# VH-VL binders against q9h9l3: the designs that were tried, part 3

Target 1, 176 residues: q9h9l3
Amino acid sequence: PRKMVAIDCEMVGTGPKGHVSSLARCSIVNYNGDVLYDEYILPPCHIVDYRTRWSGIRKQHMVNATPFKIARGQILKILTGKIVVGHAIHNDFKALQYFHPKSLTRDTSHIPPLNRKADCPENATMSLKHLTKKLLNRDIQVGKSGHSSVEDAQATMELYKLVEVEWEEHLARNPP

## First folded at step 1 (VH-VL)

Design ab8 (framework fv_amlenetug)
Fold by ESMFold2-Fast, scan of step 1:
Structure ab8 (fold): chain C 176 residues (1-176), chain A 122 residues (1-122), chain B 108 residues (1-108)
Amino acid sequence: as target 1 above (176 residues)
Amino acid sequence: EVQLLESGGGLVQTGGSLRLSCAASGFTFSDYAMTWVRQAPGKGLEWVSAISGSGDSTDYADSVKGRFTISRDNSQNTLYLQMNSLRAEDTAVYYCARHLGWYSGSYYFDYWGQGTLVTVSS
Amino acid sequence: EIVLTQSPGTLSLSPGERATLSCRASQSVSSDYLAWYQQKPGQAPRLLIYGASSRATGIPDRFSGSGSGTDFTLTISRLEPEDFAVYYCQQYDSSPYTFGQGTKVEIK
């Protein structure tokens, strides 16, 4: 359904010791996995730690990156009023400095039926890589050059689709 | 199953040095940020240090900065804490703990080791 | 640094009663980056709640977390004998990753 998107953000370290997570890339896909948005984003603060092993972000990606304020406006236009799917999505919303209604948010790291299908404890926070391998038989985040936020967003949407009917019925009976 | 096992604690004199180890098993070690948390006898929990999954980023509590060094060996699934210039107030049980941490929002500690006691005396 | 203050320091209750534990932050904790831990004498801490309200693996549903911003609560709906322990809150919004001073839940 057209009112649902999946998001994955990459963050770099800014501020003291690089411990502040600042948005440096965002990918958004539609229900079918088609890319709606994928841009490198320039933080307003000095980047202390690129976190390249995880983020895949390098200095060259920042040369023509979209400034944070502009990127944020573009992203929020896509997310507003839609069901937004993500994995540990609170991190993405924090990096965007954005509040999305809980009723329209779906976090694949906190869906008990999804963990159950993967033979994992229902209340554990499992990694996207583990759930994708177990349930979709697909290896993502391969190698040491960093993650693809497009690949992660696509995997996240496919994982949600496995439990969509069951979980939407649960939420209708138990509104957040 | 996830297991964390600390070792290296013991009795040491003030001004001395000690190296703690934490052996991890049952998960992909390099995917997780790791932390050391200590607890002085009869007191609460105090965060000491953290290290990113890659080992490229570290942070320290002000009380240990310049004296302690956190490091990891992802090929051996081992976390380390090198403690130098030890003081009586460093006496505590030291816990190794895992957090889901490619970035800051995932730094809650889901698995803890049994702890290793460090006693610093004159 | 964000300072977490827990109240009360000691909570004296009987088995079967409800326990309500408070954790207040000196600054707003973003995106519900707040966890609760249980520690029994001689044991390592055990994660109970993360993300302010999500139960960790194996934690009974009598434990629940709520709150946001600067005001967080851990509720134990019906105390069992094994629930008498010290409880700590912890923020993971920003380094240093600070803990509250603890609330001891003891038998009345």
Scores: ipSAE 0.000, ipTM 0.455, lowest interface PAE 15.5, mean pLDDT 86
Fold by OpenDDE, second read of step 2:
Structure ab8 (fold): chain C 176 residues (1-176), chain A 122 residues (1-122), chain B 108 residues (1-108)
Amino acid sequence: as target 1 above (176 residues)
Amino acid sequence: EVQLLESGGGLVQTGGSLRLSCAASGFTFSDYAMTWVRQAPGKGLEWVSAISGSGDSTDYADSVKGRFTISRDNSQNTLYLQMNSLRAEDTAVYYCARHLGWYSGSYYFDYWGQGTLVTVSS
Amino acid sequence: EIVLTQSPGTLSLSPGERATLSCRASQSVSSDYLAWYQQKPGQAPRLLIYGASSRATGIPDRFSGSGSGTDFTLTISRLEPEDFAVYYCQQYDSSPYTFGQGTKVEIK
């Protein structure tokens, strides 16, 4: 049976200049926002930049972090066969080194009816924070402590639910 | 535009059989699970049966198990309900309805047909 | 099976008034998998709310859903003439996917 989940990942910087985005945390929630998965993940390469201000990741989080390969396996088991909702989700999939079928992917950063509902240009790429504030009257990603991937995943799911019926119908008529 | 059109209803004797059809248009039929819901005259709604988009999974209300068979022909965009051993209590308007997910947390029905009346007489 | 009991059976109100409809489940409905439908005489049901509180596309803001667990509520903030109809709740937590018996909202 096919289910719907929302995913959000936090990335740290690896590589010589820390420009490579590596998965450091992944959160997955179900349709109602219940947390199905939330783990810190240890990248295979040395972390050069924790990007803490945005990622919320600190060195201490990596002490008992799940190795990437193990975490990836766990995450893929959850995602397989499901409709996966995310915001700018291509970044998450890239970090996971996994690409979910397009027909089963929902990216809230590219849903024109969602932008329209938020009085934004339909073809613009709006931030999750902006859409969440505008449509859910909720503040996320506040402070300087970094993002919460659980919070972001939940917000993403809630945003999608606002346009689910309309968008699913659209996709049915216009399959990717 | 999404459209669902039921047909095949009519008068049938107790113990008889009837086959309902639901013609779907305006969406990729095979991507959606479909459901039959019935409503006896002056009564509420009763879920009857559901089938997955691919047709590989079905479910039935206890009241119709063993008597009704739900099926679909995705090449024809048509949903069917074969009703055998009909009883007086099966008298109802039968609706076909689309839902967004099969065990996806979206087993609600966003589009409905106008229904077809089945009357079972003694 | 999960039995949904709606109350009241009939709600008599005037246009402009607030309508509050209750749907109680015999057991907890997980993930708030509850939908609300509107049905007018001679018409098919129309989806109003899903996920207990999510408004379906095209549904006016005056309709809202709330609740969790076993107690759910449909609220019509200000009744319009076209809102007088029968309303059904439906759970989709588990098979069989049962409906409530309905609440009729009629004009006083």
Scores: ipSAE 0.000, ipTM 0.550, lowest interface PAE 13.4, mean pLDDT 91

Design ac (framework fv_amlenetug)
Fold by ESMFold2-Fast, scan of step 1:
Structure ac (fold): chain C 176 residues (1-176), chain A 121 residues (1-121), chain B 108 residues (1-108)
Amino acid sequence: as target 1 above (176 residues)
Amino acid sequence: EVQLLESGGGLVQTGGSLRLSCAASGFTFSNYAMTWVRQAPGKGLEWVSAISYSGGSTDYADSVKGRFTISRDNSQNTLYLQMNSLRAEDTAVYYCAKDEGYYDSSGYDYWGQGTLVTVSS
Amino acid sequence: EIVLTQSPGTLSLSPGERATLSCRASQSVSSNYLAWYQQKPGQAPRLLIYGASSRATGIPDRFSGSGSGTDFTLTISRLEPEDFAVYYCQQYGYSPWTFGQGTKVEIK
């Protein structure tokens, strides 16, 4: 059993003009890419904008979706005490209304060696789609039907594995 | 420099089949999703189908689902639409259009000139 | 599906005048996913505006887009002869992607 998981969340728009991002799906995979959790999640507020182009979420997915409070409890039990890998992961934690220790958090949108391998500026924030294509030669988040959070979580874990040894050594010498 | 050229349109009887092609040039075809949009004579635009950069993901309008199949050949820079069980309401000019890329989505920035499909009763 | 309703159906104006075209959505659409197209008889549509307000490459400054939620507007500040055409709005935020029925801008 590995103590490292990758997470990707999909958000829908709630509140005025759909400007509030509310959790509507969460996928968690283990180190080898096996799915540990994948559920549609029902926001407590009315969904104004499904943002289907990126989220992949449609009204049908909400019919038997897990209520936010219950889903959050299940997710937090999986994340607690583990190294959690994500891309722009602050957004996922914000949607979960959760704080994960910085020392156990790995954000593939802010790992300079990863950007360097992709021939990108080290301090730029690159999209998951871009890094996955450049470094893994794989197309994700394709078409107009929205993203698969399972696919995104799996890609995120694979990206992290490319720099895992050097980045863990860096963090050991330079604790966050 | 970017060009999309449709072909394969024509007259077909109800219940028949046609395959449309769209030849792309002037851009890295494999980096972009592609779409088909149709327009019935004297009517507005209707989205028909979309395909991902690799061809691994497709989507269809409810009106054509189960009858039309979108596909692509990235080695030939060509997009296809296989149309089966054609109905009179499928009569339209069919356009191919360049869709979403890796970094950015700026709407359908390039369109072909269209190919007319006429389905007779 | 999201229905886009354009108004007016026909707008009769003279060159040099300002054109204001409306697009209303049956439910809220993120401004990030609204586009406007121009189509002339016998021709393919041409992208004018994407993301509600971003002008596409090569599109003259006289074209501008605005709006949010359910209410979007395309403005042509000073009509040129080549601007007399049909204009369509499109939302690409929710599958299926949908177009408005079109507004014809014709010479008075």
Scores: ipSAE 0.000, ipTM 0.474, lowest interface PAE 14.3, mean pLDDT 85

Design ac1 (framework fv_amlenetug)
Fold by ESMFold2-Fast, scan of step 1:
Structure ac1 (fold): chain C 176 residues (1-176), chain A 124 residues (1-124), chain B 108 residues (1-108)
Amino acid sequence: as target 1 above (176 residues)
Amino acid sequence: EVQLLESGGGLVQTGGSLRLSCAASGFTFSNYAMTWVRQAPGKGLEWVSAISYSGGSTDYADSVKGRFTISRDNSQNTLYLQMNSLRAEDTAVYYCAKDSDYGDYEYYYGMDVWGQGTLVTVSS
Amino acid sequence: EIVLTQSPGTLSLSPGERATLSCRASQSVSSNYLAWYQQKPGQAPRLLIYGASSRATGIPDRFSGSGSGTDFTLTISRLEPEDFAVYYCQQYGYSPWTFGQGTKVEIK
């Protein structure tokens, strides 16, 4: 069978008024939640806003961070040919400047059976924090220290595993 | 004039070591990622290794990982490739090349400047 | 790793003719991350095209690139004597970066 990984990225603000989202950390975990990749990533543009409340990123993390181009190559080597699970994963792929095949992409923010299990409307976009609390009874993205992309990637994989059999069968019958 | 000049190639025995240098001039060396590409006699191009503009990050082809080490000295505008545990299949002309990426988050423009190459011959 | 297969292996043409060179990827490669290089005997490669279709600085407009997904093409609209060389495609969207095996354009 084809291998599966989960990804979560953190972005910082670059460009005018910090309005551009640039990749500053990426975490990738395997099916069992083991970390395959976790690096701070240095954007090529000046960081205007670290967005630390959300990203967990501070100036100290940038001192030895992997430059974007090198990090991107490492990350794409891990993702290529695999089923990639994420939450609102289009944001991660955009930050990576990367197109992953739709047939190999699983977005836990767009899986109707997962919302149904959480007693949420099937077509609503629910946050990772909400789904994780409802279905795994675990609080993530708490406190003022920012999000952990490792924690988010692990939660995302665990959420997908709750509906994996059902959703893979659906995709086999309804290819994207 | 933007230039790259390799040196350090030569004849070395299987299991030996060799260090290649690439001297950069005519551009701000510390602003660009650098790469090594090799070409075996009569064969095509093979990517070997890359290093970030700061030297903080490196990447390697699987065939050389654990044996080769890429490094740079931005104060001397010089790129290095330390080659250990050399094998016959490492015999090639080694080119250093400048990535065209100048910190642009949106784009990468290939390898726009290449050195003339330095020949490494590994024999038993 | 992504394998790039170039065809034909050798293309025998006369000056003034059109050359069309193919590069096929074993899986989809974004057009943004495909380059073409020219190499003459005893010389380093020279960047011709990056991003599948953008000409590098100083490259004559007779060179053009096109394609997307798994199929990419380099076209030389009217061969000049100096264009007889080996041409390589390269993808730089996925690590490890890979090159095609090359197409030799030679004089008939």
Scores: ipSAE 0.000, ipTM 0.455, lowest interface PAE 16.2, mean pLDDT 85

Design ac2 (framework fv_amlenetug)
Fold by ESMFold2-Fast, scan of step 1:
Structure ac2 (fold): chain C 176 residues (1-176), chain A 121 residues (1-121), chain B 108 residues (1-108)
Amino acid sequence: as target 1 above (176 residues)
Amino acid sequence: EVQLLESGGGLVQTGGSLRLSCAASGFTFSNYAMTWVRQAPGKGLEWVSAISYSGGSTDYADSVKGRFTISRDNSQNTLYLQMNSLRAEDTAVYYCAREDYSSGYEPFDYWGQGTLVTVSS
Amino acid sequence: EIVLTQSPGTLSLSPGERATLSCRASQSVSSNYLAWYQQKPGQAPRLLIYGASSRATGIPDRFSGSGSGTDFTLTISRLEPEDFAVYYCQQYGYSPWTFGQGTKVEIK
């Protein structure tokens, strides 16, 4: 069996009108929730909109941030060959400019049994905040300082563990 | 079998309004982001608008911002495009298409048949 | 916005020949966010390739994609009669999503 990690990324706005989402922080945790990676990342393009309400990123975080190309190399070394868990994880992979095999990807926004445990419609996409509150009795993404990507990655791993056995069996019968 | 079926196209006067519908079947509609793409007669493809799985996030091409509104009804498996203040340059076949993922940023893996909108004076 | 320029505009070939279609971006596009579509007269577009090189479900192996940065290529190794159509490249990495102007592959 392959090792498993959970990832969460924060993006800032770059490009015209700040409409391009560029990686500005990445957190990766192992199966037990221990932090394997957590760095602020400097986009190669000028930051137009920090999106601080959602990202938690401020200008001071960029002063000693790891350049994108270096950070990407470090992150990919951790992800390669592992089962990667995330919530709406394609956004993270897009920001990393990275393809991870679908067979090794687990997206907690697309797991019907997880929604069922949370008393939510199986075919709806629920927010990480809602699922974490309902199933783990924990408030995340609170206050006006933006999201903690470490907190989000830890919550995502714990949510996946609630359905891991039945979902892995489902995937074995219905390969992606 | 994934199916998308557009309707609502027709002839409209400049400055008029029209509402397009796209009926989805064969997949869990509420799990996918949806998009509208248009094609003017004899021309190429132009992306028009996109909507997230829940309808909470929308995006528009600059050419239609403020005039077009994308929406969806997940209970009826239907995508809509409300078109106001129509111009001659809006004349096109309008396709609805499914994005490969609920939050967007994916290729359009299934397309409808298209519905023709003709805007004239 | 990212402008995609396709060349040639028209490619006249016979069945059995190789077709090579080019798509050039005005700025760098991650290969993860480049797609190719086929459109036959009177029909909706059909997804052929996504992520620059991955074939969509049901697409024959004679279709292949390659490229990175600003230069991308769609290759049809041996044209079948049903392959004569218009082909569009698309980037889906940056809003607004943009398409190339199309390359028409026609019978010589």
Scores: ipSAE 0.005, ipTM 0.468, lowest interface PAE 13.9, mean pLDDT 86

Design ac3 (framework fv_amlenetug)
Fold by ESMFold2-Fast, scan of step 1:
Structure ac3 (fold): chain C 176 residues (1-176), chain A 123 residues (1-123), chain B 108 residues (1-108)
Amino acid sequence: as target 1 above (176 residues)
Amino acid sequence: EVQLLESGGGLVQTGGSLRLSCAASGFTFSNYAMTWVRQAPGKGLEWVSAISYSGGSTDYADSVKGRFTISRDNSQNTLYLQMNSLRAEDTAVYYCAKGEDYYGSGSDAFDIWGQGTLVTVSS
Amino acid sequence: EIVLTQSPGTLSLSPGERATLSCRASQSVSSNYLAWYQQKPGQAPRLLIYGASSRATGIPDRFSGSGSGTDFTLTISRLEPEDFAVYYCQQYGYSPWTFGQGTKVEIK
């Protein structure tokens, strides 16, 4: 059977007025929540806005960060052929400049049974913080020092596990 | 050949300590999670503890939490289980087993097992 | 913790017969994280099936696994003399990892 991992990326602002999102950290955990990858990543473009309140990234993290091209190769080696779980995962794949097959992608922001368990409208896009509090009784993304991509990836995997059996059965009947 | 070899078992009094070792050969030890599984005489299998490929993450069965410590030395290809405050119910054959690879390219079930080492705890 | 209950406790069969072993979980378990092991007296366990239905390297095709949710089955299509052993199911999707109590397959 195919292995399953969860991913969460942090982005900084590059380009005009810092409006372009560039990869600056990536965390990947396995099915049990063990960290497989967690590195700061140096964008190829000048960083205009660290977005520290959300990303947790500061200039000192960039001093010995892995260059984007090298980090991307390492990350893709881990993701290829696996079921990849994320929350609003299209943003992570965009930052990685990577296409992952839809049949092997699981986005916890778009799983109707998960929203149903949280007493939320099935078609709404709920934040990771809200779903984690509602279903796992855990507060994540706390404070003003930015998010932990490891913490976010772990929460995302745990949320998926709540609906995994039901959702995999649905996908087998209704291939994407 | 791929092999795991346990050592360090023996007779110990209740409240005592033992350290088990598991020597790995024939594969890149640092790429795999490792586990300890025990089996009491005439009984079934019980998972005891697990450690990630780097040693950065560990997990324990409730029955051994606070008493046992799993660790590894990737430079020596060796897995350890430090067992403290031993109880009669810890009497078992202890097996080490190979778990998931770092790249997730194979089974994460326990595909390679050692021969086991017997630990007997008596008063 | 997830409790795995195996049935029957003992299967008494003759060589050539089909063996069907059951493993039921107290909670739903992803089929991706259910394994079956064989153990002979005085030996370490041997992985037979992982991911509920995938045969491990070197395992004969007479062994097959199936099931999902809470109900899993190991089938041995035609028992050989070397298949008389104790069989354990295991879930490795939720900490703590747990094993069933075992099913003994013995000669009639």
Scores: ipSAE 0.006, ipTM 0.552, lowest interface PAE 12.1, mean pLDDT 87

Design ac4 (framework fv_amlenetug)
Fold by ESMFold2-Fast, scan of step 1:
Structure ac4 (fold): chain C 176 residues (1-176), chain A 122 residues (1-122), chain B 108 residues (1-108)
Amino acid sequence: as target 1 above (176 residues)
Amino acid sequence: EVQLLESGGGLVQTGGSLRLSCAASGFTFSNYAMTWVRQAPGKGLEWVSAISYSGGSTDYADSVKGRFTISRDNSQNTLYLQMNSLRAEDTAVYYCAKDTEYSGYDLYFDYWGQGTLVTVSS
Amino acid sequence: EIVLTQSPGTLSLSPGERATLSCRASQSVSSNYLAWYQQKPGQAPRLLIYGASSRATGIPDRFSGSGSGTDFTLTISRLEPEDFAVYYCQQYGYSPWTFGQGTKVEIK
C-alpha cells in the first residue's frame, strides 16, 4: 500500500490589488492525523492582502517564515510518491506550483460517495466545514481569526477515511 | 507589447525527436507560467504541458508523459518542448501560451504564439 | 479527467442574431475556473471569458459568460461578421487542463 498524507494550505494576496494567491502556510498530516509539516511560508512577492479572516495569517507570522523556494522543496519531498488527500486540493497544488499525479490524488470536494453520505448532491462541491459538521459532528473554521490549516488537514483525512475502502475499490476498477 | 514566437516545427519520422522553442518578449517572462497547447489538423485544442514561472514544477498530458519534456530558460526568455519517440498522432500545430497571473499558476491563457506545425510521418 | 462537452457542434446563424453556446462538464468545475476562447481559421485562439463570467481585456460587451458547477454558457448578444469562428471552453480547476471539442458558429 502507498503511504497517505493530507494537506491544507493557507494563501495570502499578492500582485495587483492582492488578486494573486500566494502560499503562506502549509500543514501536512499522516494517516493518523499526526503533523508531519506545519510552517509559515514567506511569499517571494510583497503581501498586499493577508486575507486574515480566512487564512489566519498576520504580519508577525512572516517574520521568521520559511522562504517559498525552501518550503516548496521540503513539502514536495513529503508529497512525492504518496497518496495526497485534500479538499479542493487543486488550490493547494496551484499555490505550490506543483502537479501531483491524479492517480495518487484524493479530493474530498469531488468524491460522490462522500457527498451521498452527507445527503448532498453527488456532483456538488461542498465546503470542508459543511462536510465535517454533517459527517464528523465537529465544528471547524470557527470565529473570525482565520482557519487552522492543521485542523483542516486533520478533518480532511478523517473525511476521506469514511469512504476510503469504497473509493479505493472504485478507483481500482475505474483507474483515473 | 507581448509577443510569443514559436520555432522548430517541421517534418519528422515516426520515432524521431524534435525540439520546439518559444521566444517571449514584452513582459517579465520569469514571473509567468507557460504552456504548450496543440491542435491536430481539423481537430480541437489539446493541452500538452505546463511549467511554473520558476521552472520548478511541470505537468504533462497522459498522451505525452515520458516522451515530452517542457523546460524554460528565464535568462533567455525562452520556453522549450523536447519531443521524443514521436508518433503520427503527435502531428499538430503547437502553440505556446502565457498564463494570466503574476507568479500564479491559473493556466488560462491571455496571449498565444502563432503556432508551429509538426508533421510526423512514417 | 474532466471531460467538457460543447453543444451544438455547429450553430448556423445570420449577422444580428443571438448565439448561445453550451459547455457541460462531466463533474463540477472548481471555483468556476472556466474560460472561453475564439479561434478563426489559420489563427491562434483568443481569450474571451475567464472565471465563467469575466470578460477579458479588449473583448466587446456583446460577449458574456454564465453558469456554474457543470453547466456553462457563452452568449453573443448580436453577431457581427467577425464573430463567425470556432469557440472552445476550457476548465482550469483540476489537472489535466481540458478543452471542449468546440462549437463552430457559421453563416446561415
Scores: ipSAE 0.007, ipTM 0.534, lowest interface PAE 12.0, mean pLDDT 88

Design ac5 (framework fv_amlenetug)
Fold by ESMFold2-Fast, scan of step 1:
Structure ac5 (fold): chain C 176 residues (1-176), chain A 122 residues (1-122), chain B 108 residues (1-108)
Amino acid sequence: as target 1 above (176 residues)
Amino acid sequence: EVQLLESGGGLVQTGGSLRLSCAASGFTFSNYAMTWVRQAPGKGLEWVSAISYSGGSTDYADSVKGRFTISRDNSQNTLYLQMNSLRAEDTAVYYCARDYESSGYYDEFDYWGQGTLVTVSS
Amino acid sequence: EIVLTQSPGTLSLSPGERATLSCRASQSVSSNYLAWYQQKPGQAPRLLIYGASSRATGIPDRFSGSGSGTDFTLTISRLEPEDFAVYYCQQYGYSPWTFGQGTKVEIK
């Protein structure tokens, strides 16, 4: 059987008018929610917009942050060959400039049984905050200091575990 | 060949402390998560604690949380369990076991040491 | 925590017979995270099966595992003298890792 981890990244705005999303923090947890990786990451391009209200990232976090190239290597060593769980995970992979096989990717924003358990339309894209409140009775992303990517990765893994047995059986019958 | 050798067990008074060691050989120790499992005399197996390949993540059974500390020295291929505030119920054979994982994800235990007996008495 | 209940507590059988051991979980456990171990008196446990059905390296094919959800089974198709031991199931999908109480397979 394949090992499984959950990932959550925070992005800052770079490029023209801050419209490009660049990796600035990454957290990875194992199946039980233990932290395997959590680092602030320095983008190779000038940061135009810290997006602090959502990302929780401020200029001081960048002073001793791990350079993107080094952080990317560390992160990919952890992800390669594993089942990777995330919420809207394609945005994280894009920021990492990384391709992860679809057969080993689990996106909790696109799992119909999970939405059904939350009394949400099966084809809707629900936020991590909403699903966590409905299914785990836990509030995440509270306050004005920005999100905790560790907290988000942990919640994402717990959400996946609620549907893991039925979803893995579905994927075995319907390989991507 | 993979070998795990526990040491440090013995007789200790209630409230005392002991440090167990597990010397690993025959594999790249830093690539594997490690665990401690105990077995009270005549009883079944109980998981105690786990540590990721790098030592960056640890986990504990509720019965030992706050009293036991798992650690590792990858340069010396050694796993440790520091046991404080020992109770009679901690009396058991303690096994170290290898849990195959380079990312810190805990899995099945494919190799076990021979065990070391810890006896806590008052 | 997930409670694993093994049944029966003791199986009294003769060499050559089939042994069927059950492990029931208090809540659903992915088959990817269920293992079986064998322990002989005075010895450390030995991994037999992981991921509910995969045999560990060096384990004879008379040992097989099956099951999903809450019900798991270890089968020994034809008992040999060295197979008389205590068997434990273990889940490693949810912290804390938990073991069943064990099934003793003994000679009649």
Scores: ipSAE 0.005, ipTM 0.492, lowest interface PAE 14.2, mean pLDDT 86

